# VHH binders against q9y6x5, part 10

Target 1, 379 residues: q9y6x5
Amino acid sequence: LPPKLLLVSFDGFRADYLKNYEFPHLQNFIKEGVLVEHVKNVFITKTFPNHYSIVTGLYEESHGIVANSMYDAVTKKHFSDSNDKDPFWWNEAVPIWVTNQLQENRSSAAAMWPGTDVPIHDTISSYFMNYNSSVSFEERLNNITMWLNNSNPPVTFATLYWEEPDASGHKYGPEDKENMSRVLKKIDDLIGDLVQRLKMLGLWENLNVIITSDHGMTQCSQDRLINLDSCIDHSYYTLIDLSPVAAILPKINRTEVYNKLKNCSPHMNVYLKEDIPNRFYYQHNDRIQPIILVADEGWTIVLNESSQKLGDHGYDNSLPSMHPFLAAHGPAFHKGYKHSTINIVDIYPMMCHILGLKPHPNNGTFGHTKCLLVDQWCI

## First folded at step 1 (VHH)

Design a50 (framework vhh_7uia_1)
Fold by ESMFold2-Fast, scan of step 1:
Structure a50 (fold): chain B 379 residues (1-379), chain A 126 residues (1-126)
Amino acid sequence: as target 1 above (379 residues)
Amino acid sequence: QLQLVETGGGLVKPGGSLRLSCVVSGFTFSDYYMAWVRQAPGKELEWVSSISSSGSTIYYEDSVKGRFTISTDNAKNTLYLQMSSLKPEDTAVYYCARSEYKVIYRDSGKYYEDYWGQGTQVTVSS
């Protein structure tokens, strides 16, 4: 019987929510499993980049999904988060579901994880749902559990994606305790439903389940806006991505555009591509633009207008507000073990180990996750 | 049946004050953030202020900061805009609006004003 893994993402689940709100169902899950208190995500701390890093073990400059809005200077193609079906954007890496299907006679299943509805290296997830935000968590769960129980070749890797608490984090901001309490309680109830469904179907004892997220959330304000139009005229550049990391494609001399931007705001760092800090691992890809603007935490870059966002993410990945957590339960994992921090790229080689797959070259370090696993020596 | 009803508009001299009220029915305040949006004659819609249903998070357009105060009374399901030191450029129809963040594609979303009141006219003139 091959090992099985279900990878669940609750988008925008900031790690410190676990300390500030009650999660009875998630705490029961953790009590008999493992908790990693902080996961250091990749820069830019956004949904598409980090979800692809989880399943490839690569930094964004290596897997090619460098933002939610991209421009490729070599091919002149444009990517948007609402038009992501072109395999070109995803082909710079091999995600774990592709490896799972190609190395072994096994199936993969997906409920809306980014990239799973796209053929990547001519391979699409064996079972998948096209992205549709209107589909309930229960319907996604029903499909994923049906595929886990009723597939031949067997589904050994399954993914489940949910848009909350990210949508509410943007709408209310993470400091709105009343509204966030309600949202997070609903998520905890969904975790309870997930566990109950797996138990009812006889899957719980033999299935490895990872619950994680791609990033956190920070509070924004109309008092913390950077108006790009006050610094530079629209005729000098093409805007590829805006906030909190702006991607600037100059229409004139790059140095002239840089000089107009570099002293625009004390709350924004302006980088020529070659000057982007090495610690970001955000430089060596044609989809990274010649000039990148990075707003300070909680600051929003705008074009001569107000922003209605009360929360946002995409900021420096060293910020604890940008970090998610990871919890896991199943035969591969210790019971009642807590670990402080791993890198988000470390998840991929750990998952490959659990599934018995040979990982593609990646930026993760298997040694960082050894303490979570029953078949490994930690020290 | 969702309904937003604005009152409190009128004619006022420069430097004067007005309080706008918006009574809402048919939805739960705690599920939405509320906004005041204005439109001056011959101009585009301009966002003025927003407030969470808890009242803990408040935003203002720069031109109204220190002059306008947004607040809610959850027991009355009422949104307020207290306007002081009014200027001729504040002349506009003021709309009470409900805003909802809607995911377009995963992390990509937009705030939509999905329900609007009929508006109340504020005229600041000598």
Scores: ipSAE 0.016, ipTM 0.355, lowest interface PAE 5.8, mean pLDDT 89

Design a51 (framework vhh_7uia_1)
Fold by ESMFold2-Fast, scan of step 1:
Structure a51 (fold): chain B 379 residues (1-379), chain A 126 residues (1-126)
Amino acid sequence: as target 1 above (379 residues)
Amino acid sequence: QLQLVETGGGLVKPGGSLRLSCVVSGFTFDDYAMAWVRQAPGKELEWVSSISWNSGSIYYEDSVKGRFTISTDNAKNTLYLQMSSLKPEDTAVYYCAKTRYEVTYKSGTTYYFEYWGQGTQVTVSS
């Protein structure tokens, strides 16, 4: 019987929500499984980059999804939701579902995980749903469980993505306890539904389930704005991405643009591409623009206007507010084990081990996740 | 002062077409990204489409892509939403909104809008 794995992401699930709110269903899941309290994600702490890092084990400069809005200087292509199905953007790495299908000749299934509705290296997930935010969690779950139970060759790797609590985190801000309590209670109920459905269908006994997220959320304010128009005219540059990490493509001399921006705000760091801190692993890719602006936590970069965002992410990946968690349950995992921290790139080699796949070269370290697994010696 | 006036709403049958207009005054039209957002009865605001005036970047919510077209007429200082193949699910009050966020909702980031219009009601019913 081949091992099976379901990877679930709740977008924008900040790690410390687990300590500030009640999650009875998630706590029952953790009691019989494992919890990693903090997952240190990759920079920039955005949805597409981090979801692709989870399934490739690579930093953004290596897998090529370096932002949610991108420009490739070599090919002159632009990345947006209109172009996100162009394989060009995704082909700099091999995600786990492609490896699963090609290396073991098994099936993969996907409900909305970023990249799963795109042919990557001429391989698309065996079963998938085209991205549509209007599709309910229950419909996504129904399709995933149907494919896990009724496929030949068998589905051994499945993914499930949900947009909350990210959407509400942006709208209300993570410090709005009343609204966030309501949203997080609904998510906990969805986790309860997931477990109940897997038990009802006889999948629970043989299925490894990972519940994680791509990033956290921090509180923003109209009192914490950085106005680029106060420092530089629009005629000097093309804006590729705005906030909280701005990607600047100069229309004139790069040094002149840099000099206009470098003293713009005490709450923003301005980097020439080659000066981006090594710890970010965000430099060696043609899709990273010549000048990058990084706002301090909770500060929003704007163009001569007020921001209505009450929460945001994309900030420095060393910030605990940007960290998600990881919980897991199943035959591969210990029961009742708590671990403090792993890197988000460590998830990929762990998943490859569980599925019996040989990982592609990656930035993760298998040793960091050994203590979670029953078949490994904890050091 | 900034003023946005939406018009063009009404009652239409499923499969029909309708064009919404938003006349903008009080600011330089070419300096801003603009969006259409909608709110169905008893539901939250939903982003529909956005257009950046100076970059020409256009984005759509997946459920309307291929059916709706956002456009501008700078000479008339007007934003349009051409709606075709209308469905009962498109029934909502449609608002014209000013924004500078060019990140797509599909990528897990939500657009937050400053809207100054009163909205225009679109009802798709048979």
Scores: ipSAE 0.000, ipTM 0.235, lowest interface PAE 13.1, mean pLDDT 87

Design a52 (framework vhh_7uia_1)
Fold by ESMFold2-Fast, scan of step 1:
Structure a52 (fold): chain B 379 residues (1-379), chain A 126 residues (1-126)
Amino acid sequence: as target 1 above (379 residues)
Amino acid sequence: QLQLVETGGGLVKPGGSLRLSCVVSGFTFSKYAMAWVRQAPGKELEWVSSISTSGSYTYYEDSVKGRFTISTDNAKNTLYLQMSSLKPEDTAVYYCARDKYYVETWSGDRYTFDYWGQGTQVTVSS
């Protein structure tokens, strides 16, 4: 019988939330499964890039989704809503649902995971939903559980994406304990509903379930703004992405633009593309712009405007506030095991192992996750 | 000349419905994400909803999810906000706005908006 895996993402679920709030349903899940307390995500710590890293095992420079807003210097294409459905943006990597369908005679199912409504290498998930934020968690769960019962060919890999707590993290900020407590309790209740639904349908005993997230959240303030218009005139550059990582395409000499930006604020770092720190693995792709600005944690880059965000992400991936967690349960996983840290790119080779798939070349290290798995030996 | 012109506001009773329209001119509508932002009397601006250029990605403020629907008609260069199950707290001036950038999950942050309409008043009262 083929192994089955359901990958669930709660967008923007900062790891430290687990220490500050009570999660009775998630704790019951972990008690009979595994917890990785911190997942070190890829830079930039944004939704589309990190969701694609989870399912490809690649750094952003390698999989090509380098930001939520992009420009490709070679083809002159802009990544926008119209281009989100253009396979061009997603074709630099092979996500696990494509491998699952092509290596084995198996089906994949998707409820809203980034990239799953786009044909990638001429392959789209066998069952999928076009992205729409108004669709309830319950409807997404109903579709995924229905599809997991399909047998010809069997659905062996399924994904489920939910926008919270990211939306509320942006609106209220992670330090708003009153509002964040309310939001996180709702998420815990959704986890309880998920487990209960799987048990009622007889799926729970044979299904591997991973609950994770793409990034964390940090507190922002109107007292921590970097006004880019104070540094440089709009006529000198085209802005590809703004905050907290600004992507700058110069219209004049690159060195002149760099010099105007470099001394603008003590609360951002300005990099020529070739000077971007190697530890970011954010350099070798035509979609990474000639100049990148990286704001310090909690600082927002603006264009002579105020920001309404009280929380944000995208910052340096070494920051604990940017880290999500990973919890898992199922026949592949130990029970009651806690692990400190893995890299987000390590999730892909682990999932390939569980599904019996040969991973494409990737940046993950299987050894980092082997201690989570019952069929592996670890130190 | 870039113009955003809102219509469809008015007085409605709690539980009622209204459809706001925003006709745009002076730019290629299909190249920009669009948003609705509101301001209640004596309150700050609040983002309500955003829609991507193709209409495939929609985003909503938590308090309006399931009640409001944002849509576009590219042939008519028109942005819509269908409002249902209206509440007294929905009373505000509603602004149509053009977004400079593709927006993320929560989307519609006003610091990315570069052109705004003049607003249309929505009043929800018994």
Scores: ipSAE 0.000, ipTM 0.284, lowest interface PAE 13.8, mean pLDDT 88
Fold by OpenDDE, second read of step 2:
Structure a52 (fold): chain B 379 residues (1-379), chain A 126 residues (1-126)
Amino acid sequence: as target 1 above (379 residues)
Amino acid sequence: QLQLVETGGGLVKPGGSLRLSCVVSGFTFSKYAMAWVRQAPGKELEWVSSISTSGSYTYYEDSVKGRFTISTDNAKNTLYLQMSSLKPEDTAVYYCARDKYYVETWSGDRYTFDYWGQGTQVTVSS
């Protein structure tokens, strides 16, 4: 039987939550599987980009989902949370569910993972749910597990997405112990439900399950605001994406816009596109705007407004607060093994290996995950 | 108005066969995954089978695998369930349902089984 893999994402699950909060179900999951304590995600550390990086193994500049909000100057198209279904945005890469589905006797399923409700390269997941935040985790889980259990051709790759603890992180801030404890307990309970469901269906022993996230969450404050209106007239630029990494499309001379912004705040770095640090791998894409503003950790870029978020993400991907974790269980994984760090793009070649898929060219390094896998030599 | 109308049910002996049909109207048939569900006396509603919009992918409950075949005729807006090797435990009212599951389609946002037919009785008895 072909191997099966379920990829689960809890949005905005900061890695150190595992140390600062209690997760009896997740800890049990980890105990019987593997843990990567920190996953270095891609810049910018936003939802759509990082989820697509997980399933493509590519940096944002390569897979083309460079933000949650994008603008293409040539086509004049916009990408946003509410407008994400145009294949134009996704077709610069081939996600793993497409690769998997193109194999004989295999199909893919998805429960609201970014991009899974879009035909990419004229291929859409065999089973998927259009994104709807109102749909319960239970329903998503039930559908995914039903497809994993009863499909013909069999579902061999499935994705499951949940919006927490990101939403709550934004609302309460990651340092709100009272509220976040409640939220994270619910997450742990959902993990318990997941495991229980898999056991009930007889899938647990044979299904590879990865639980991960796209990014972390940092504490924001009303005292840490960067008001762009104090530095430049709003008429001089179009804001394509805002905090904490603002994408600026100048309406006047780019240099002039840059000069007005470069000293706007000591807590914000301003980059011309060509000067974006190489380590971000965030330069070689037309969808990246001519100027980007990168706020320091915990700072919020605003336009004559106060931030309503007490937590946010999108910052430098080297920041620990932006890092998610990865846990996994199944026949492909060791039991009781912990690993320090991998790159988020490393997940793709690992998943391809598990599924026996030939990976597309990617930025991941399979060697980084070998120690997680029972069939690999770990030095 | 949206309608699903099941036919083909009846009384059959164990080991026999039946073919259920479900004619749909009021929506674009080819844009939705379809399903058969059943409810036996005194039991909860049970999912039986689903099929993708194109018919390329089919899904079955374990108890009916190898015995039941789900199919569609888009030109006729009809969903089928070919049942063979019927067993007494297959006795139930069988319902045609429009499935929330999007298969090979990206249109709409629906919940699972948002529309049902009136059902057709299948009785397997000696």
Scores: ipSAE 0.000, ipTM 0.234, lowest interface PAE 13.9, mean pLDDT 92

Design a53 (framework vhh_7uia_1)
Fold by ESMFold2-Fast, scan of step 1:
Formats: C-alpha cells, sequence, structure tokens
Structure a53 (fold): chain B 379 residues (1-379), chain A 126 residues (1-126)
C-alpha cells in the first residue's frame, strides 16, 4: 500500500507563538517528530499565495496566485469577485493533489485547503468540501479521517485547513496576550483531538502528518496608517489590492502615478514592477500590477478610513513575524529532530518524495528538507 | 443604472427565522462577490457574511456562524440571507452590498463596498 500524508494548516500561526505560549499537545507531537522553527514563506505573505506555494513548490510569480485580490492585465479578469472558483486563476501550476491522482491512480481528500474546491487542469480533489467558514474543525476532521480510512482507490494525500489563529490575530493583534492565549490554547486542544482521532482509528502509526502554516502576524495600530488619498486622487488609478501591499493599476501615465506615490510616506516602499527586489521573486506574472506599494511592518494602507485590524500580514517575507513553523510526525520523519529554517517552496518536493511522486518543476530544493527524513542522509 | 433592493425584513420573536432577499440590476450578478452588512441603532457598520459570485465560497462573522446562511440565485440575480435562531442583538438595518476589489474582514467602511442597497429593518423582540 502507498504511503499516506495529511497536511494541516492553521492559518496565521506565527513561528514565535511556540516560544511565547504553552502548547502541550503540539509539544508532544514535536517530541516524537520533527520541528522546523522558521519557514521562510513567499512574498507576498498572504493566505492564498502561500497555501498554493506549499502544494506546488513555486514562487507566486510562477504559480499565478499572486495575492488574495488580483487582476490579470491580459484577460481583464479579477480574482476577488466571482472568479475565485474559475480554474483560470489556478491553472498556472499543478498542485500535489492533482499529481497524486494522475501519476499513481490514488485519491486525494481536502477539507477546505485553498484551491481544492476548483478543478485544476480538469482534476479536482477526489473528496472535498466547498469553502464554508461556518464548518467546525471537528466536522472537517471527521470528513478527512473518514476519507483516509474508507476510500478506494486509497486516499494517500489529505489536506485540512483551519482559519485560526489568523482571524483572531487580525481582530485582536498578536500582542493581545489574553485573547491570543485563549485562541492558541483552543488550537492546541484541536491538535490533541486530531492526534487522538488518528490513534483511535488506527491511522496514527502509518500516517505522515505535517502541521504548518502559511504566514505569521504582526501588530498594527490606528497610529500607524498610510492614507493613500493623501498621496493621490483615486481617479488616477484602479486599486487591485490595498494592504499591506497595494497593487496599483494606473489610469494615467505610470510615471506620473509613481511620482505622486514615491515620497508620500516614509513607512512604505513604492516600486515600479521592474524595480521590485529580485529576492521577492515577485515580478514575472501578468497579475502583478505596474506599481506595488509595500508598507513597513505594522503599518496599514487605508483609503481615508480607519482600519479595525489590530494585526496583519502580507509584509516583507524576511521579517521573522511573517514566518510560520513546520512540525511533522510519522514513519517518514525522524523523532526529536529540530531544524532551524527551510523555504516554504521546499515543502512540495519533500511531500512528493514521501508519497513517491515525481514532482513537477518547482522552486524548492529537496536537499533543504532531507535532514527531516529517515530514508535520507543529511550533510 | 446599478441598483440593489433589499426585502424580507420585519419583526420576529427571539428564536425565529427570516429570509432577506436582495435583487440586483445594472450589472452581471455572477461577476461580483456580494455581502450582507448590518447596522444596529447607534452602532458602527458590522460585516455579517459574504459570498463569491459563483456561490462556491461563503464567509461568516463569528456571531452568526451556524445561524445564518448566505446564498445566491444567479438566474434571478438575487442574493439571500437565511437567518435562523434570531437573537435581540441581531436587530439592525441589513444592507446588501457589492464587494469592492479589496476585501478585508475586520475593516469596515464605504470604500470596501462600492454599492449598497437602501437597507431592510430586522427587529427581534418579544
Amino acid sequence: as target 1 above (379 residues)
Amino acid sequence: QLQLVETGGGLVKPGGSLRLSCVVSGFTFSSYAMAWVRQAPGKELEWVSSISGSGGSTYYEDSVKGRFTISTDNAKNTLYLQMSSLKPEDTAVYYCAREYSTKIWYDTGRSYFDYWGQGTQVTVSS
């Protein structure tokens, strides 16, 4: 029988939460598995882009999900409206569940991981749930474990997505110790429930489980706002995405828009598309707009309105506050091993190796994760 | 002319149900994400729920999860909010709104919704 993998994401789980809060269930998981203390995610450090990078091993410019809100200049389509389920947005890459189903005649299962409710290259996850934020973690877990245990052909790759601690990180900010402690304790309890369920169903010993996240969270404030309406009249541009990375589509000369923006605030960097730093790997895609504004950590870009967000993400991926972690347990993984850092694009080729799949060309490097695996030698 | 018209509000007892409807004209409904936003007397606008134009993705504020269901009928160009287990704190004017190109769940303001209906009053009381 083929090896099995369950990939779990807790959205917005900042790596240093592990150091600042108690996670008894997660620490028990790590003690008998592996921990990567920091995962360097892709820019921009947003939910849809990073979740798709995990399962494709590609930078955003290569997989095409370049933001949570985006516009394609060639086709004139917009993502954040009716087009979030249009395969067009997702077809620039082949996610691992598609590869799993097509190479090995195996099944994939998904509880709401971004993209899993969309047919990508005419292939949709064998078992999936349409995105619905009101569905409990317990219901998602029940479906995933049922599919892992009762499928033919067997489910060998399964994904599970949960919106916390991201939603609470936005609402309260990561520095709200009281509220974040409550939220993170609930997440730890859900991890305990996950492990218990897998043990009860006889899945635990033979299942590889990865617990990770797409990004971190940083504290925002009403004292740290950048008002775009003070920089430029909205009649000069179409706003594609706002904060903390603003995507600007000029309605007039691009240079004129750039000149109005470039010195407006000391707390954002303004880039013409061709001047976006190479280290971001955020340039070579039609969905990346002609001008990008990148706010400094903790600063929010607004349109003459207050922001109710006390926490946010999307910032520079070199910032430790933007980094998630990765923990894993199972027959493929060493026990009690800690690793300092990997790139988020490295997760995909590692998962392909575990599942015995041939990876599609990708930006990850298998060598970066081989020390986590029992069947590999690390140098 | 672009227009959003809400109906279905009214007086209901705690624990009751109501279905709000929003009929849209002047644009292709299935091409836009749509939202329900409410405002209780003397309080700020509160986002309640959103749905993609395809109806495939739904999002809810925590206080209404499990009680409210957002849906669309693209053939009728109509957005719905099915409300169940209504509470006195659900009393508000409910607006349907067309989503602006930037969606931020915890930010509220006119700039994030480019067109609004006139609103429909929901009153939950004994």
Scores: ipSAE 0.013, ipTM 0.460, lowest interface PAE 8.2, mean pLDDT 88
Fold by OpenDDE, second read of step 2:
Structure a53 (fold): chain B 379 residues (1-379), chain A 126 residues (1-126)
Amino acid sequence: as target 1 above (379 residues)
Amino acid sequence: QLQLVETGGGLVKPGGSLRLSCVVSGFTFSSYAMAWVRQAPGKELEWVSSISGSGGSTYYEDSVKGRFTISTDNAKNTLYLQMSSLKPEDTAVYYCAREYSTKIWYDTGRSYFDYWGQGTQVTVSS
């Protein structure tokens, strides 16, 4: 039988939560599997971009999902979390579920993973749920496990997405011990439910399961605000994305806009598109706007009418606070092995290997994950 | 901690009867629909029967209708499955499960549950 893989994402699960909070179910999962303590995600460290990087192995500039909010100047189209169904945005890459779906005697399933409810390259997952934040984790889990257990052709790749602890991280801030303890306990319980469900269905021993996240969360404060209105008139630009990485579309001369913003705050770097640091791999895409503003960790870019979150993400992907973790269990993985760090794009070639899929060209390095796999040499 | 514990399984001859019990702890029993599901060797998980939290509504898969009866004792936090006229085809591990919704969804409801017991073996053989 072909290998099976379930990819689970808990949005905004900061890596060091594992050190600062208790996760009895997740720790048990890790004990019987593997842990990557830190996953360096892609810049910008936002939900849609990073989830697509996980399943494509590509940097944002390559797969074309460069933010949660995008604008294409040629087509005049907008992308947002409420407007993400146009294949135009996704077709610059081939996600793993499409690759898997096109294999003989295989099918893919998805529960609200970004992009899974969109036909990409005219292919949509055989089983999927339209995104609806009101749908419970249990319902999502039930559907996924049903499809994994009772499909023809068999589901060999499945994705499961959950919005916590991201939403709560935004609301409470990651350093709110009281509220985040409650939230993270619930997450751990959900992991327990997942494991129990898989065991009861007889899937646990044969199913590879990856639990990961797209990004972390940093603490924000009312004392750390960057008000753009103090630096430039709003009529001079269109804001495509705001904080912590603002995407600026000038309505006047780009240089003038840049000059008005470049010294706006000592806690914000302003880049012309061509001057974006190479390490971000965030330059070679038309969907990246002419000017980007990158706030320092914990600083929030605001307009006068903007509300502030107590936690946020999207910052420099080298910041530990932006890093998620990866845990995995199943026949493909060792037991009781911990690894320090990988790149988020490394997950794709690993998953392809596990599933026996030929990977599309990607930015991942299979060598970085070899130590996690039982069939590979760890040198 | 939420827990479901099945008992009552065993070996029985065709035509015989068994009564399974599932003791529930960790939640308000009457607030949830409960179900029995079974898995035979080499077979997929199969929904058998469901009962509403109030006990007012019961549902059965076609193969067990007229032979199996699901019931609850709220005072004892216990779910029951009375099995009669047992057949070799009824051989399976039987699980009690809690539905995550108060609404019973049995048409495709094999996976409409959030908590499970460890199961009890039922073997029907001559």
Scores: ipSAE 0.000, ipTM 0.232, lowest interface PAE 15.1, mean pLDDT 92

Design a54 (framework vhh_7uia_1)
Fold by ESMFold2-Fast, scan of step 1:
Structure a54 (fold): chain B 379 residues (1-379), chain A 127 residues (1-127)
Amino acid sequence: as target 1 above (379 residues)
Amino acid sequence: QLQLVETGGGLVKPGGSLRLSCVVSGFTFSDYYMAWVRQAPGKELEWVSSISSSGSTIYYEDSVKGRFTISTDNAKNTLYLQMSSLKPEDTAVYYCAKYTSEVKYFPGYTRETLDYWGQGTQVTVSS
């Protein structure tokens, strides 16, 4: 029978939360598995882009989900709530569940992972839930475990997405120890529920489980605002995305808009598209706008307004505050192994290896994850 | 200077009704998606309902569908939540929230897109 993998994401789980809070259930999971302390995500450090990078192994410029709000300059399409399920936005890459279904007689299952309720290259996850934030973790878990046990062809790849601690990270900020402690304890309890359910159903010993996240969180403040309206009149541009990475579409000459913005604030960098730092891998896509503004960590770009947001993400992916972690357990993984860092794009080729799939061309490096795997020579 | 001011909360018996109002100032209401979110005692923040800037796209949390109605009065810069058939499980502090101008997709999907909240109004459903 083919190997099986469950990929779980807790949105916005900053890596250093593991050192600042107690996680008895996650710690028991790690004790008999592996921990990667830091995962260097892709730029921009936002939910949709990074979740798609995990399952494609591609930088955002390559997979095409370049932000949570997008405009495609060639087709003139806008990514909006009415268009979020338009396959156009997702078709620049082949996510692992599509590869899983197409290479062998296998099924995929999904509980809310971004993109799994969209037909991509005419293929939708075999079993899926339409996105609904109100569906409990328990219901998502019940569906995933039912599909893992009761499917033909067998479900070999399953995903489970949960919105916390991201929502609370935004509302309270990551430095609010009282509120974050409560939220993170609840997440640890959900991890305990997950392990218990898998053990009860006889899945635990033969299932590979990855627990990871898409990004971290940094503290914001009313004292760290960049008012874009103080620098440029809105008649000069169309705003595609605002904060902390602003995507600017000029209505007039690009150079004139750039000159208005370039010295606007000492707390943001202004880039013409061709001048975006190569290390971001955020340049070669029609959905990346002619001018990008990148706020410094903890600074919020606003339009003559305040922001009550006490935490945010989207910042430079070199910042440790933007990094999630990865923990894994199962027959493919060593027990009690700790690894320092991998790139988020490395997760895809590792998962393909575990499932016996031939990966599509990707930006990940399988060698970076070898030390996690029992069937590989680490050195 | 942005302000979201919620009113209309209170104590109500199971099966009762309340209308929550959120008066917004400091921005043009019809330029933004708006949401109602709630937090029950000792629980995490829960999204309740969202409405597009045009008022044409409306979403509800499953447990409130058919019982709650979100609406706007753009001329008064006011967001409403009409609550009926209230249950003890609806007991929470209800917050009016503004989405960032960048929100172009399903407004309840990523709560990270909420950038401004009101002070909240307490709804208690008990006999």
Scores: ipSAE 0.000, ipTM 0.368, lowest interface PAE 12.9, mean pLDDT 88

